Miniprotein binders against q6w4x9r395to579. Designs and how they scored, part 177

Target 1, 185 residues: q6w4x9r395to579
Amino acid sequence: GHCSLEGGSFVTTFDARPYRFHGTCTYILLQSPQLPEDGALMAVYDKSGVSHSETSLVAVVYLSRQDKIVISQDEVVTNNGEAKWLPYKTRNITVFRQTSTHLQMATSFGLELVVQLRPIFQAYVTVGPQFRGQTRGLCGNFNGDTTDDFTTSMGIAEGTASLFVDSWRAGNCPAALERETDPCS
Short names: E, the ipSAE of ESMFold2; O, the ipSAE of OpenDDE; V2, 0.75 times the mean of E and O plus 0.25 times the DockQ between their complexes.

## First folded at step 14 (miniprotein)

Design qv39
Fold by ESMFold2-Fast, scan of step 14:
Structure qv39 (fold): chain B 185 residues (1-185), chain A 90 residues (1-90)
Amino acid sequence: as target 1 above (185 residues)
Amino acid sequence: SELEEIAKTILEAVKDLVEAVKENDYEAILEAIERLFEAAIEAYEAGFYEVARAVTEVIKAIWQGDEEKIKEAVKELVEEMREAMRRAKE
């Protein structure tokens, strides 16, 4: 199954449902019992440098009990806060430069991430068939039924993308980017 | 009527995209892709799931820059639109 984060603000789920959102937070992109060591893939969004989006993808994070791998739009790769030169290899994960404009994170557990660095930062997630019906997050539930692709973190199917996306927020988000600034400033 | 408007938006965006690529106009390329993605969302919400999928595949092929994949994706999009219009009769 394939999930994509494109054009700064567009997502296509594993069940091929396209949607758009505007957000300035870290979001859970993929959680699954198929990911080892309580692994999760996350996407970081911030105010956009892209002229046709309010917000855009700025980093992708793979988090487990042992690793916090961050791939950012500035082409820096870190693990547990320490910068790594490519190719970077752990027991089950390899991060390497696939092309001059693409990085790939390959895993032994059926997850592949490709990030496009230029001209616009984008991410492509591929999961093996063992993930079918076993995923949660912005990429959907991968059950072959698109009618419940907006299933929230509480297990409720929503009719709107915004409520769905907000349910998958992770961590504490900066208040300044949530329309708290005075327009008369 | 709804499908006809979606198809018109898709065709106009594809034409703009082809011209923007020929002119190497990055801003115009992004504009056209955004319009295509909005059309895919509209097609999905209207129940034209195969058309929506075909549009997103065209966008992916464009970012990959593979001419053969782009040609194949565009042909599939045209066929899905034809089938959706045929089904709309009944």
Scores: ipSAE 0.394, ipTM 0.747, lowest interface PAE 2.8, mean pLDDT 79

Design qv4
Fold by ESMFold2-Fast, scan of step 14:
Structure qv4 (fold): chain B 185 residues (1-185), chain A 90 residues (1-90)
Amino acid sequence: as target 1 above (185 residues)
Amino acid sequence: SELEEIAKTILEAVKDLVEAVKENDYEAILEAWERLFEAAIEAYEAGFYEVARAVTEVIKAIWEGDEEKIKEAVKELVEEMREAMRRAKE
């Protein structure tokens, strides 16, 4: 399955549901029992420097009990706070430069991350079939049914992206803003 | 109908995005991309799931810069729009 974070503020889930949000926080992209050592992918958003996006992706984080790998829009890769030269290898993870504008994090456990550095910082997440129906976070639940892709961290299916996204915040950050008014009942 | 307006918006945004990428106009790329993705969200919320999916494939092809893949993705997008319009006239 494929999930994408594109154009500064747009997400397409593993079940191909597109949505947009505005936020300045770290959000859980992907949690799954298929990830070793309680692993999770997270996305860091901050105020955008471009005129057409209010907030944009600035870093992607892979966090487990052993590792905290951060890939930043300024092309810095760290693990547990220490800068690393590429290619960087651990037992199960390799981070390397795929092209002049792309970094790749390849894993032995069915997860692949490709990060576009230029012209816009973007992320693409690929998971193997073993993840089907076993994912949670901004990338959705990968169950082939898009109607529950906005399942919150509390297990409730929401009708709006803003409540869904807010439930996946990882930290004491402001709530994502939904600028469009709700339709009157 | 609603789908006809969405389809018009999508096709105009695709044309603008292709042109902006060829011109290497960074601000125009971001503007056209935003309009195109917003139209994909609108298509999805209206129940036109295959149209929304086809739009994301067009975006990918444009970023890859492969003219043949762009033509193929646009052709598939047009076919999904036609099929959705047929179903809407039931």
Scores: ipSAE 0.284, ipTM 0.663, lowest interface PAE 3.7, mean pLDDT 78

Design qv40
Fold by ESMFold2-Fast, scan of step 14:
Structure qv40 (fold): chain B 185 residues (1-185), chain A 90 residues (1-90)
Amino acid sequence: as target 1 above (185 residues)
Amino acid sequence: SELEEIAKTILEAVKDLVEAVKENDYEAILEAIERLFEAAIEAYEAGFYEVARAVTEVIKAIWRGDEEKIKEAVKELVEEMREAMRRAKE
């Protein structure tokens, strides 16, 4: 299954549902029992200076009990807060430069991540067939059923992207109103 | 029909996107991609799932910058739109 984060604000789920959102938080992109050591893939969004998008993807995070791998738009890769030069390899994960404009995180457990660095930071997630029907997060259920494409973190199917996306916030982030009224604090 | 309006929007946006990529016009690329994604969302919400999927595949191929993949994705999009219009007439 393939999931993509493109154009700063657009997502296409594993079941090929396209949707748009704007946000300035960390969001759970993918959770699954197929990920080892309570692993999860997360996407970090922040305010954007690019035309056509108020917010954009700025980093992708893979978090487990062993690792916190952060890949940022600045081409900085860290694990557990320490900067790593590429290629970087752990027991089950390798991060390397795939092309002059793309980084790849390959894993032994059926997850692959490719990030595009230029001209805009974007992410592409590929999961093996073992993940079918066993995913949660912004990338959807991977179950082939269009009636529950926006299943929230509480297990409720929503008709709108906004409620779906808000349910997958991973960080303690202030609401949009709070950011607007206190931007310099 | 709704499908015909969506198809017109898609074809215009694809044409603009391909030209913007050839000209390396970043602002035009972002504008055309936004129009394509909005059309894909409309197609999905209208029940034209294969059309929506084909549009997102065109966008992915454009970002990859592979001329052959772009041509293949556009061909598949045209085929899916023709099939959707054929079924709508039944």
Scores: ipSAE 0.621, ipTM 0.837, lowest interface PAE 1.2, mean pLDDT 82

Design qv41
Fold by ESMFold2-Fast, scan of step 14:
Structure qv41 (fold): chain B 185 residues (1-185), chain A 90 residues (1-90)
Amino acid sequence: as target 1 above (185 residues)
Amino acid sequence: SELEEIAKTILEAVKDLVEAVKENDYEAILEAIERLFEAAIEAYEAGFYEVARAVTEVIKAIWEGEEEKIKEAVKELVEEMREAMRRAKE
């Protein structure tokens, strides 16, 4: 299944529902019992530098009990607060430069993340079939039914994106966003 | 009709996108892609799911930068729009 964060403020869920992301915070993009050690993908949004877009993606975070990998729009990759040179390998995760404008995070557990760095910071999430019906967050529930793609963190299906997005806020805004995008933090 | 307005918006955005790509104008490319995404959301909310999907595939092909894939995605989008309009008349 594929989920994308594109054009500064647009999201397409694993069930192919497009919507506009309108917010300035850290949000849970993907949670699943298929991710090891309570793993989760998070997306950091800030006020936009993109034309006609109020907010844009500025960093993607993979957080588990072992790792906090941050990939930011300034092309800095950190794990647990320390900057890493690419290619960077852990036991289950490899981050490397796929092309001059793209970084890839490959995992052993069926999750792949590709980020476009230029001309605009964007993210593409691919999950294996074991994730079907087992995902939560901004990327939707991956159950083949788009009528419940806006399922909030409380398990309620909403008809609009705004309440859905707000329910997946993580961290404390705006301080959390500033710390996560600062390469020296 | 709503579908005709959505189709018009999509076609205008695709035309602007082609011109922006020829001029290598990244700002104009981003603006045209934003209009395509808005049209995809409108199509989805109106129940035209295949049109919405086809628009997102065009955007994906543009970022991948392969000319033949872009041409194929645009052809599929035009076919999905024609099919949706044909069904709406019946």
Scores: ipSAE 0.383, ipTM 0.736, lowest interface PAE 2.7, mean pLDDT 79

Design qv42
Fold by ESMFold2-Fast, scan of step 14:
Structure qv42 (fold): chain B 185 residues (1-185), chain A 90 residues (1-90)
Amino acid sequence: as target 1 above (185 residues)
Amino acid sequence: SELEEIAKTILEAVKDLVEAVKENDYEAILEAIERLFEAAIEAYEAGFYEVARAVTEVIKAIWEGYEEKIKEAVKELVEEMREAMRRAKE
């Protein structure tokens, strides 16, 4: 299954549902029992330019009980707060430069992350078939059923992207803004 | 028809994207891609899942930067739109 974070603020889920959001927080992209050591993949979004402009992806984080790997748009890779030279290897994870514009994080547990650095910071998540029906987060539940693509952190299927995205917010950041409708009604 | 309006938006955005690429106009390329992604969201919400998928594949191919992949993705998008329109008129 493939999930993508493109063009700053666009997401395509594992079940191929596209959506857009506006938010400046860390969000859970992927949680699954298939990830070791309570692992989770997260995305960090921030303002993209002039004050109050559109939000954009600025970093991707893999967090587990043992590792906090951060890949940022400035091409810095850290683990547990320490900068690492590429290629960087742990027991189950390798981060390396795939091309002049792409970094890859390969794992032994069926998760792959490719990060495009230029011209726009973007991320592509690939999971093996063992993850089918066992994922949650911004990338969706990977069950092939489109009726529950916006399943929140509480297990409720929502009709709007903004409620879905806000439910996967990590930390005390501002809630995501939905521009399809006027929030001041 | 909702599908016809969505298809018109997609075709206009593809046309703008082709022209922007030809002119090497980076800002125009980004604008056209944003319009394509918005059209994919609209197609999905309207129940045209295969059209939405084909649009997102075109966007992905463009970012991968391989001419052959881009041509293949655009061809598939056009075929999915033709099929959806044919089904809607039967």
Scores: ipSAE 0.356, ipTM 0.688, lowest interface PAE 2.6, mean pLDDT 76

Design qv43
Fold by ESMFold2-Fast, scan of step 14:
Structure qv43 (fold): chain B 185 residues (1-185), chain A 90 residues (1-90)
Amino acid sequence: as target 1 above (185 residues)
Amino acid sequence: SELEEIAKTILEAVKDLVEAVKENDYEAILEAIERLFEAAIEAYEAGFYEVARAVTEVIKAIWEGDYEKIKEAVKELVEEMREAMRRAKE
């Protein structure tokens, strides 16, 4: 199944439902028991550089008990807070430059992430058939049924994207606002 | 009909997107993609799932930058819109 985060504010779920949202937080893209070591894929959104009233994807995070791999729009790849040169390899994950404008995170467990760096930061998530009906998060539940595409973190199907998206916030917001604070002031 | 209005919006957005890609105009590409995505959402909510899917495939092909894939995706989109319009008049 394929899920995409495109154009700064658009998502297409694994069940091919397109929707738009605006938010300045970290959101859970994908949780699944099929991901090893309690793994999860997360998306970080901040105010867009195009318009101060819009939001855009600024980083994608893969988090597990062993790893916190962050791929940011600045082309910086870190794991557990340390910058890594590409190609970067762990036992089950390889991050490498696929093209001059794309990074890929390939895994041994049926998850693939491709990140477009330019001209706009975008993410493409591919999962194998073993994930069918076993995903949660912004990318949807991958069950082939669009009637429950907006299933919240509490397991409730919503009729609107806004309640769905807000339910998948990964922490207290707005974390992006803290980056404007001068640490020496 | 609603479908005819959606189809007109999609075709205008595709034309603008193709032009923007040829000119390598980043801002115009983003504007056209935004219009296409809004049209895909509208098509999906109206029950035209195959049209919505075809629109998202065009967007994907644009970002891949493969002209032959873009041509194929646009052809499939036009065919899905024709099929949907044919079904609607039955």
Scores: ipSAE 0.379, ipTM 0.729, lowest interface PAE 2.7, mean pLDDT 78

Design qv44
Fold by ESMFold2-Fast, scan of step 14:
Structure qv44 (fold): chain B 185 residues (1-185), chain A 90 residues (1-90)
Amino acid sequence: as target 1 above (185 residues)
Amino acid sequence: SELEEIAKTILEAVKDLVEAVKENDYEAILEAIERLFEAAIEAYEAGFYEVARAVTEVIKAIWEGDWEKIKEAVKELVEEMREAMRRAKE
């Protein structure tokens, strides 16, 4: 299944539902029992600068009990608050430069993230078939049913993208970019 | 009809996008992509799910920069729009 965060403010879910939102917070993109060590993928949005009220993706975060990997639009990669040179490898995760304008985070557990750095910072999430029906967050629940694509963190299907997105806020804004240590440590 | 207005918007945006890509006009590319995303959202909300999906595949192909994939995605989009219009008449 594929989920994309494109054009600064557009999202296409695993079930292929497109939507747009405006926000200046950290949001949960993907949570699943299939992710090890209570893993979650998150997206950080901030004001774009061109239109004062519009927002854009500025960083993607993979958080687990072991790791807090942050990939930001300024091409800085950190883990647990420390800057890393690429390629960066852990036991289950490798972050490397795929092309001059793309970074890739490959994992052993069926999650792949590709980040476009230029000309626009945007992200593509790929998950294996084992994730089907077992995802939650901005990327949707990956169950093939469009009627519940906006399922909130409380398990309620909403009719609007705004209520759906707001339910997936995580921490303060931009908490993911400021913290030096994992919130659980 | 609503589908006809959506299709008109999509075709005009695709034409503008192709021209902008050929001219390396970054601002025109972004404007055309934004129009395509808005049209995909409108198509989805109107119940034309396959049309919306096909539009997002065109956008993906543009970012991948593979001209053969772009041509294939545009062809599929045109077929999905024609099928949606046929189903509406039946």
Scores: ipSAE 0.357, ipTM 0.722, lowest interface PAE 2.9, mean pLDDT 78

Design qv45
Fold by ESMFold2-Fast, scan of step 14:
Structure qv45 (fold): chain B 185 residues (1-185), chain A 90 residues (1-90)
Amino acid sequence: as target 1 above (185 residues)
Amino acid sequence: SELEEIAKTILEAVKDLVEAVKENDYEAILEAIERLFEAAIEAYEAGFYEVARAVTEVIKAIWEGDLEKIKEAVKELVEEMREAMRRAKE
């Protein structure tokens, strides 16, 4: 299945449902039991410098128990906070420059990511058939039924993209306001 | 019909895109691509799933910058539009 993040704010799910959202947070793009070591793919959105969009993709993160690979629009690749020269290889993942404007992350477990760096930072996610019906996140559930593509993190099918997207926030947003209790005095 | 309105929107966005490319107007190119994607969303919400998919494939080919892929994606879009219109007449 193929999922795409294009034009700063547009997403097409694995079941080919297109939608648009405006948000400035880290979002879960893909979770699946098919990803090793509790792996997840995440997308970071921030305010856009592009005139046609309020928000844009600025980084893609692959997070597992062993790795935190960050690919940013500035062409910096890090793993667990350390900058890496390309090609960068681990046991199951290789990150390399596919063209002068594209980076690719290839894996041994049926996930492939291609990021376009210029003129706009965009991401393309490909998963093998073993992921069918076993994905969660912004890319949808890959079950061949588009009526439930907006399934939230709580397992509820929503009719709007905004509620769906908000449910997949990774809790790393500046807008999170928690009340504080006064100190005992 | 709904499909005819969507087709008109797609055609107008494509014409604007071609004109923007000829004029080397980057902002106009981005605006035309945005309108194409909005048309794909509209097609999907109206139940024309294959038309929506074909539009998103055209957009992908445009970003890849490969003229032959763009031509192929546009031919696919035209074919899906013809099929959708045929089904609507049945």
Scores: ipSAE 0.424, ipTM 0.755, lowest interface PAE 2.4, mean pLDDT 79

Design qv46
Fold by ESMFold2-Fast, scan of step 14:
Structure qv46 (fold): chain B 185 residues (1-185), chain A 90 residues (1-90)
Amino acid sequence: as target 1 above (185 residues)
Amino acid sequence: SELEEIAKTILEAVKDLVEAVKENDYEAILEAIERLFEAAIEAYEAGFYEVARAVTEVIKAIYEGDEEKIKEAVKELVEEMREAMRRAKE
């Protein structure tokens, strides 16, 4: 299944439901029991213009008990706060430059992430069949039914994107970017 | 009908997108893509799920920059719109 974060503020879920939102927080993009070590994929959104309502994707975070991998729009990749040269390899995860404008995070557990760096920062998430019906977050349920893709963190199906998105907010905003502004520190 | 208005919006946005790409007008490309995404959301809300999917595939192909993929995505979008209109008349 495929999920995309495009054009700064547009999302297409694993069940192909498109929606738009404006937010300035870290959001849970994907949680699943199929992710090892309590893993989760998160998306960081921040202001893109002078208007408060204009927001865009600025970083993608993979967080587990062992790793906090951050890929940011400034082309910095860190793990647990330490800047990494590409290609960067762990036991189960490899981050590498796929093209001059794209980075890829490949995993051994059926999750793949491609980020477009230029001209606009965007993310594409691919999950294997084992994730079907076992995902939650901004990318939806991956259950083949688009009518319940706006299921909130409380398990309630909403008819609008705004309540859905707000339910998936995580922690302080934007906490991940605060640590990534100076990789030389 | 609602489907006819959605189709008109999609076709106008695609036409504007093609012209913007030929003129290498980046701001016009972004405006056309935004209108296409809004049309995809409207198509989904109206129950035209395959049309919405086809529109998002066109947007993806534009970002990939492959002319042949763009042509195939647009062809698929036209086919999905024709199928949706056929079903609506039954």
Scores: ipSAE 0.292, ipTM 0.691, lowest interface PAE 3.5, mean pLDDT 78

Design qv47 (at its last look DockQ between E and O 0.58; V2 from the best seeds 0.00; counts 0 for: pae E 1.8 > 1.5, SAP 75.193 > 70)
Fold by ESMFold2, look of step 15:
Structure qv47 (fold): chain B 185 residues (1-185), chain A 90 residues (1-90)
Amino acid sequence: as target 1 above (185 residues)
Amino acid sequence: SELEEIAKTILEAVKDLVEAVKENDYEAILEAIERLFEAAIEAYEAGFYEVARAVTEVIKAIFEGDEEKIKEAVKELVEEMREAMRRAKE
């Protein structure tokens, strides 16, 4: 299955449903029991610029009980609060520079992430067939039915992207102005 | 019809993309891609799922920068639009 985060604010789910949203938060991109140690992929969105209120992808985070890997436009890799040089390897995960503009995270558990750093920050998520019907989050449920990909964290199918996306916030995130005084943690 | 309007939007965006690439106009390239994404969403909401998927494949090919993949994706998109229009009349 393939899920794409492109053009700053556009998403295409594992079941090929395209949508757009704007928000300044960390969102659950993919959760699955197929990811070891309660692993999840998360997507971080923030303001695109001072003359625009539109938001865009600024980082992708893989987080589990064993690993934390942050890939952002200006950072190389972060694990457990520690910056790492590439290539970065654990027992199950390898992060390496694929090209001058692309990084890849390859795993032994069927998850692959490719991040394009320039000219715009984009991400491409690939999961093996064992994930079919076993995913939750912004990338949808991967069940072959695009009409229920907007299933919220409470299991309710929504008709709008905004309600669906808001349900997948990873924590409390202030509005753009509130972010200056009370960051999510 | 709604499908005909969506198809016109897609074709205009592809034309603008080709011109922007020829002129090496990065901002125009991004504007055309945004219009293609909006058209994909519109096609999906109208029930033209295969058209929507084909548009997203064009966008993916553009960001990959592979000229051969772009040509193949555009050819497939045109075919999908023609097939959708044919079925809508029947």
Scores: ipSAE 0.542, ipTM 0.819, lowest interface PAE 1.8, mean pLDDT 81
Fold by OpenDDE base, look of step 15:
Structure qv47 (fold): chain B 185 residues (1-185), chain A 90 residues (1-90)
Amino acid sequence: as target 1 above (185 residues)
Amino acid sequence: SELEEIAKTILEAVKDLVEAVKENDYEAILEAIERLFEAAIEAYEAGFYEVARAVTEVIKAIFEGDEEKIKEAVKELVEEMREAMRRAKE
């Protein structure tokens, strides 16, 4: 399964459903019992302009009982708040520079993350087949059915992205917006 | 038709995105992505799921900067659009 966070405010789920949102919060991208130690992948969005529609991905976070790995748009990688040199390896996670513009987080448990640094900070999440039907978050449920991807954290199916996205907030943040606006406006 | 309009938008936006990336024009990139994703969402909402998927693959390929991957992704997109059009006529 492949999930993409592109263009600052666009998401493609594991089931290939495209949607957009504008928010300035940390959101759960991926939760699964297949992630060890209560692991979760999260995305941090922030304001990139003056308007509410000018938001962008600024960091990706992998959080577990053991680690809090943050890959930020300024190319700083931290674990539990400490800056780490690349390549950085834990017991089951390795973060390294893939190219001049890409960082990669490889794991031993079927999660792969590629972060593009330029020209736009973007993230690409890949999970193994063992995750099929066992994922939740902004990346969807990876069950081959795109129509139920907007299932909230409470198990409610939503018709629009805004309430779906809001349900996966990791903190107290403003409500996500789903509107068609020029990102340059 | 709706699909024809979507297809036109997609192809134009792909072209613009490729050019914007080559020029490293951030604003143009965002604008082109906006158009592409809107078209992808429209395609999805219209039931053209494979077209929508193919669009996202093109976007990914473009940002990877691999010309061959871009060509392949565009080829697949075109095929999916053609197939969708064929089915729509049946």
Scores: ipSAE 0.667, ipTM 0.850, lowest interface PAE 0.6, mean pLDDT 93
Fold by ESMFold2-Fast, scan of step 14:
Structure qv47 (fold): chain B 185 residues (1-185), chain A 90 residues (1-90)
Amino acid sequence: as target 1 above (185 residues)
Amino acid sequence: SELEEIAKTILEAVKDLVEAVKENDYEAILEAIERLFEAAIEAYEAGFYEVARAVTEVIKAIFEGDEEKIKEAVKELVEEMREAMRRAKE
């Protein structure tokens, strides 16, 4: 199955449903029991300086109990807050430069991520057949039924993308910082 | 028809996207992708799911930069649009 994040604000789900959304937050892109160590793939969106889209993808995050791999539009790759030189390899994950404009994160558990760095930061997610019917998040549920592709984090099928997207927020939004306490300030 | 206008928009936007990517014109790329995705969403909402899928494959192929893959993806898109228009006339 294939899911894509293109053109700054456009998503195509595993069941091939295209939609547009706006948002300046971290969102759950993919959750599945097929991901080891409670793994999840997340997408970070921020405001775009271009009039054609209000928000754009700025980073992709793979988070598990062991790893927090961040690939940003600035071509920086970190794991657990430490910058890594490519190719970077763990037991189950390898991040490497596929082309001059693309990075790839290959895994041993049926997930592949290709990140286009230039000219536009975009992401392409590929999952193996073991993920069929076992995914949740912005990429949809991969069950072959597009009528429920906008299933929220509470399990409700929505008719619009905006409520669906909002339900998959991971709580890391610029606006939320206005309400957070800063113990060092 | 509405689908014929969507098809015209898609083909013109594909052509514009190919040129914008070759010239590395960031604003032109974003404008072409926006037109393509809005047309793909319209096609999907009209029940022509195969056309929307083919559009997303064309976008991916254009950014991969392999001219033979681009030609194959565009051929698939044209065939899906032809079939959708045939069904619309029924």
Scores: ipSAE 0.526, ipTM 0.796, lowest interface PAE 1.5, mean pLDDT 80
ESMFold2 (binder alone), look of step 15: mean pLDDT 80; pTM 0.750

Design qv48
Fold by ESMFold2-Fast, scan of step 14:
Structure qv48 (fold): chain B 185 residues (1-185), chain A 90 residues (1-90)
Amino acid sequence: as target 1 above (185 residues)
Amino acid sequence: SELEEIAKTILEAVKDLVEAVKENDYEAILEAIERLWEAAIEAYEAGFYEVARAVTEVIKAIWEGDEEKIKEAVKELVEEMREAMRRAKE
């Protein structure tokens, strides 16, 4: 299955449902029992452009009990807070430069991440067939049924992207639905 | 009809995208892609799933920068829009 984070604020789920949202938080992109050591893939969004409603992807995080790999729009790769030169290899994960504008994180457990660095920071997630029906997060549930692609962290199918996205916040960030305005500091 | 509005938006966005690429107008390219994304979401919510998929494939091909893939994706989009229009008349 394929999931993409493109054009600043657009997502296509594993079941091919496209949607858009506004957010300035870290969000759970993918959780699954198939990921080792309680692994999860997360997406960090922050404010971009002149509009308060405009946000963009600024980093992708793979977090497990062993690793916290961060790939940022500034082309910096860290693990557990330490900057790494590429290619960077752990027991089950290799991060390397696929092209002059793309980084790839390859894993031994059926997850692949490709990050486009330029001209726009974007992410592409590929998972193997063992993940079918066993994913949760912004990328959807990968069950072949798009009517429940907006299943919240509480297991409720919502009709709107904003409620769905807010349920997958990974922290105490303000909920997207609760923001009337994003005043400049 | 709703589908006719969506198809018009898609065709205008593709036309604008082609012109923006020819003129190396990066801001115009991003604007056209954003309109394509909005049209894909609208098509999906209206039940035109194959049209929505075809639009997202065009966007993916644009980011890959492969002219042959872009041509094939656009051709597929046009065919899916024609099929959706045909079924809507039934």
Scores: ipSAE 0.235, ipTM 0.639, lowest interface PAE 4.3, mean pLDDT 77

